VHH binders against Inositol oxygenase (Miox). Designs and how they scored, part 5

Target 1, 258 residues: Inositol oxygenase (Miox), of Mus musculus (Mouse) (q9qxn5)
Amino acid sequence: FRNYTSGPLLDRVFTTYKLMHTHQTVDFVSRKRIQYGSFSYKKMTIMEAVGMLDDLVDESDPDVDFPNSFHAFQTAEGIRKAHPDKDWFHLVGLLHDLGKIMALWGEPQWAVVGDTFPVGCRPQASVVFCDSTFQDNPDLQDPRYSTELGMYQPHCGLENVLMSWGHDEYLYQMMKFNKFSLPSEAFYMIRFHSFYPWHTGGDYRQLCSQQDLDMLPWVQEFNKFDLYTKCPDLPDVESLRPYYQGLIDKYCPGTLSW

## First folded at step 4 (VHH)

Design s58 (from s57 with D50G G58V; framework vhh_7zox_3)
Fold by ESMFold2-Fast, scan of step 4:
Structure s58 (fold): chain B 258 residues (1-258), chain A 117 residues (1-117)
Amino acid sequence: as target 1 above (258 residues)
Amino acid sequence: DVQLVESGGGLVQPGGSLRLSCVASGFTFSSNAMGWVRQAPGKGLEWVSGITSGGSTVYADSVKGRFAISRDNAKNTLYLQMNRLKPEDTAVYYCAAKLYSWDTEYAGQGTQVTVSS
């Protein structure tokens, strides 16, 4: 979670979540899955996508002075230091926010960044600004979507849950479409890394399967490295390129469909 | 168990029309996006059309303006109205369900559409 203070940055973050929680409906998310599902927006390499991250601002993040590519390399290097034997996990750190490039294709920030939540059921208390941001969401007036389970079966598994549309779900689907050669833990961490109401808040246990309980420690481990920081201090990024290019060549080579 | 049962295929002449149907069971049909995918002889799978739970539709460029996807939630049935059929539309057509994830479920063997003179 974030530690919020009053001021212009808080106002921006609140506005992003108010728009997100108003407009992220079952229909909206389903429509976005169809819109992006052919992966026809751009053909480019992973390193080209990493470079594009610096051209956008994450309006849900209170630290506006932090380059997005810095966070990607910082997260990757933190994982590399803690898990030197798991090179696929180092790459997860580099990849995790690449879905944010949707903002460069005209997606509003509330459909790209920020904490995710399940659509199609009543939002739980740990969803950020929950008490003040869902009032205008039409799904809350739909009896199919306004109960604790909503459209879901008890313990259906998070893989069967329709998450709010953002960089997590988009990137997960893009990685699947392009047949990345990563273990299942990598796909899972990418898909749910922004699901803070679950992995940090402890909510939505009624939707979780045994697989989700088994995967929770992996998401929590990743979260330790996906930390908010206001002071960039990276070893030369250019000196890191050969190492991460080697991982890219191993797991997700060449020109990919986005 | 998720079941999708396709029907309505057949032999038709170029310029003709067919309506495909897919009856769904084993999940809450009204809450899920549905679609059609086809496989022409000797080719890979091609996505044809999709419809959201709310009724918003999307079409592949190859069928846009000729095909219309629709749904009847009371009957758990998905439709594909195919007009101005071309020999290139010859394929097995599969009904696809997007059940709370992007993964699609295909129902058995699909329904064969053959467009020939």
Scores: ipSAE 0.005, ipTM 0.245, lowest interface PAE 11.9, mean pLDDT 84

Design s59 (from z7 with K100E P103D; framework vhh_7zox_3)
Fold by ESMFold2-Fast, scan of step 4:
Structure s59 (fold): chain B 258 residues (1-258), chain A 118 residues (1-118)
Amino acid sequence: as target 1 above (258 residues)
Amino acid sequence: DVQLVESGGGLVQPGGSLRLSCVASGFTFSSYAMGWVRQAPGKGLEWVSDISRGGSTGYADSVKGRFAISRDNAKNTLYLQMNRLKPEDTAVYYCAAVYEGTDYLSYAGQGTQVTVSS
């Protein structure tokens, strides 16, 4: 087992989280919100953004001929089968990872992928590698940010919490800027789907409002549909495009600011 | 009761394909990095592939481009698609769970035999 535990996954995942937990500070996240907040990197449709996912390189598996855009359609189709009456939820499946395109604009992996956590307060136990990755984070030496509540008021609500910067927060802000006509459930799914310490770990309840408690089951439901399977039953993406274009036209039409 | 149950092994000719499955129970599957390790006759354990909770994958050089790991958190199932199999791939394949943030394997299955011969 030792060869597995000291293998490339542990090295890769640990390095990403060590960098993330070292550099994701209140100041860093605030600067990223400003950097991306004008949404001036590109003008494109949702389908064009889905296509850009195929330009992302999985450095650990360059020979896999499974396109990244395919996973977006696969997730959307899984939701569609389980929730045929909720077309907005089908679209969430297609959209959920589009924020990862920041990597194509030079953003490092630790600021794009992985589990998110609130900055500005002491990390809770279920944050991945919590005991070994935060030592060099300057916010943990700041009395404003190193307590259980940190800079937050009790039960302030996750909408008032500064989350670590990644594809979740970026895409949420992009959707708000472009005035997507989606329900609150969709925005929670996008914003918090990588907030594993909350929806899976049961942590950060002291920051949650009643709205967050009401939305938790929806985020948990979405999390069931990360169906990353490479099998012969791959969907025909081209046959699905008209259906999803219809949803795009309904909820987030035209050329959007990214 | 924590269980990892592997299936899908068998006898296959060189150049053939097999798909291994591992059904997990008794723990929160989505909280664990998952992987495959193998043991060839008379040899030690060799890491084959792994996948994080978020779907990030890694592969041993010996299988890169031929094997694809995937997970279905809704079904608590880990998969290994094995293509272009070689006699050197003959081994017992074990499903493994590692809690991210620890140095050690948390759970392992009983294994499934893969034999590649003409």
Scores: ipSAE 0.000, ipTM 0.177, lowest interface PAE 12.4, mean pLDDT 83

Design s6 (from c1 with A33V; framework vhh_gocatamig_d2)
Fold by ESMFold2-Fast, scan of step 4:
Structure s6 (fold): chain B 258 residues (1-258), chain A 117 residues (1-117)
Amino acid sequence: as target 1 above (258 residues)
Amino acid sequence: EVQLVESGGGLVQPGGSLTLSCAASGFTFSSNVLAWYRQAPGKKRELVAGITSGGSTVYMDSVKGRFTISRDNAKNSVYLQMNSLRAEDTAVYYCAAKLYSWDTEYWGQGTLVTVSS
């Protein structure tokens, strides 16, 4: 009985990952880094970008009907409660999914959302649907990219790894381009928060440097707050706006290049 | 020591053609992204065309169908064939090489292209 136990939402999630794992190649990711690297798509503030999140649906998410801006504020507030003395970390919660706005500029969902993985080497077992979604990826037929290390040197560091293209890497590059005054831990969490095969699955240790081992606990801490959760009490976004505007003014003020 | 050396710029009339060449040394050429940027007087530097290690290309909309980027890994060179040139194409053209770490990019000195009658 094909699809009897999956349901329409799970079929959508699988289709997104099948497309992602088919089309995310070294060449594709390199092309996207060129395409987006001038940050010329839009000029807007962080709060304007947060508002734009409500115009899209994350097709990699098995749950629906939770507005992305509400998720951003809930994530930020969860961090604020747990880490009241680290205001930069509160802001990371608000910012983390802003790269998803690429979907509003014509990017397919499989190039925006979902769990990330290194391109240019053989996918490891904890990659979502790993055993059933990579068979049509041409890099796996290329001897340069089909071994455990692929194109990489042992312990090269995740900063030197070409990750599948999505909101993580895009937002990280955008924050660097606009000179956000956040600590290195913030940039690292943004860049790798969707790298679930590494921080949750325990894979890809052969690519990691000492910096990555030192940063792992920070990414795992962030991950506790990033998970989608239905809450009986939705945040009063308007009452929170002055607090987060203060953090934006401190770390990433004004009109930014996206 | 990484070097990118551009050649082929010059004065050409509207509707004419030029081929820009960029010779690279000091790095592993075949694995790098190569790109052409331009900067016209009073304007921001903009991406014209890019080519990946696998040969995939990216072009700015205003040059699509007129310009072609290509690479020759045996010669460590990247080329920009420019056809149907317009006055608006007048700019200094820069060759750039990018590692997959975005923090490391190398630039040539630039070559002037002037499209005028």
Scores: ipSAE 0.439, ipTM 0.766, lowest interface PAE 2.8, mean pLDDT 87

Design s7 (from c1 with S31I; framework vhh_gocatamig_d2)
Fold by ESMFold2-Fast, scan of step 4:
Structure s7 (fold): chain B 258 residues (1-258), chain A 117 residues (1-117)
Amino acid sequence: as target 1 above (258 residues)
Amino acid sequence: EVQLVESGGGLVQPGGSLTLSCAASGFTFSINALAWYRQAPGKKRELVAGITSGGSTVYMDSVKGRFTISRDNAKNSVYLQMNSLRAEDTAVYYCAAKLYSWDTEYWGQGTLVTVSS
C-alpha cells in the first residue's frame, strides 16, 4: 500500500513524477535502450551490485527508513519463507531493484525509480498523479501517441509495449543479455514489478495478451513482498550471504556485463 | 522480412574520412531507432553511434566529435560520417535496427573499414 497524498516526502515524490511524466517520451526511451543496450558501463558480480544500492536514495519512495540493500535481502527472505521450494523466486527478491544502480552512472532519478507506464499511448487514470503531471509531455500532442492504443495494436502483449525507462526494463534487458538461467516468470516479474497501473490499478487491459493474464498472479504475488517487507525486522546480511551466493552461482554466476 | 544492407567501407589512411550507408527494408523505418556497431578481431561488438526516430543521438566516447550519425527517412537509410580516422577504428561496422520490442534486433552483414598507411 502506497500513500502519495500526505507525509514529509510528498513534495519530493510529486516532483520526481512530474519530471518523469514530462520527459519519458517514445524518443527518450528509445535513446536509453540504445545507450544501455551494449551493457558496457561496468563488469561486476551480483553481490557487488547489491552493495552499490546503499549509495542510492529512491526519491520516488515515501519510505526511506532502510538501506536499499537491506530491502533487497528483506524481500528475498520474505519470498523464501512463503515459497521455500522455489529458490529462483528467492533470488528474484534479491535482484529486483539492481537496475537502480543507473543513478550512480548519472541518470536522473525520474529515469531510474518509480512506477512505470507505457509510452506511445495516452496514460490511463491509475498512473500516479495522472491528472496533473503529463501536460508538458510532447507525445500527448502527437497524433501517433495520444490515443488509447497509440502506436500499439489491441492485445499486442506487454512484451511488445515500450515501457517508460527505469530499473525494471534496464534490469530485464541486462538479465537477458547475460543469459540468466531463471524461468520466464522471473524475467516477467522483474520487467513489470513497477507497472502498478496494470497489476494493481487494473488499467491497460487493452494491451494485454493471454500471457499477461497468466502472468498477472505472479507479479501480484511478488508485489506483496516488495510492499510488505519494509518493516523493522532487519536481516543479518552477512549470515545470508552464503545462501544467496549459492543461488547466484546457480542462476547468474561470475562477473556480469552491466 | 527485415533487411539491413551496409556499404561504404574500405581502406583509408589515418586522418582520412569515410561515409558508411545502411539501406533498410521490411519495417516502418521512420518510427524505429537505428545504430552502428563495430567489431575488431578478438574484441566484443561495441556500440559506435545510435539515432532515434526523433533524431536524438548517442555516441561512444572515443568517436564523439569525429563521427556523425544521421538518417534519411525518405530513403530508408542511416549514415555514419567518419572523420579523423585512426588505426583503432579498424573494424567490421554493422548496422542494427532497434524495434520497440527488444527481444528482436535486426542486423546487417557488416562492412569492413581498414585504417592503415
Scores: ipSAE 0.441, ipTM 0.781, lowest interface PAE 3.0, mean pLDDT 88

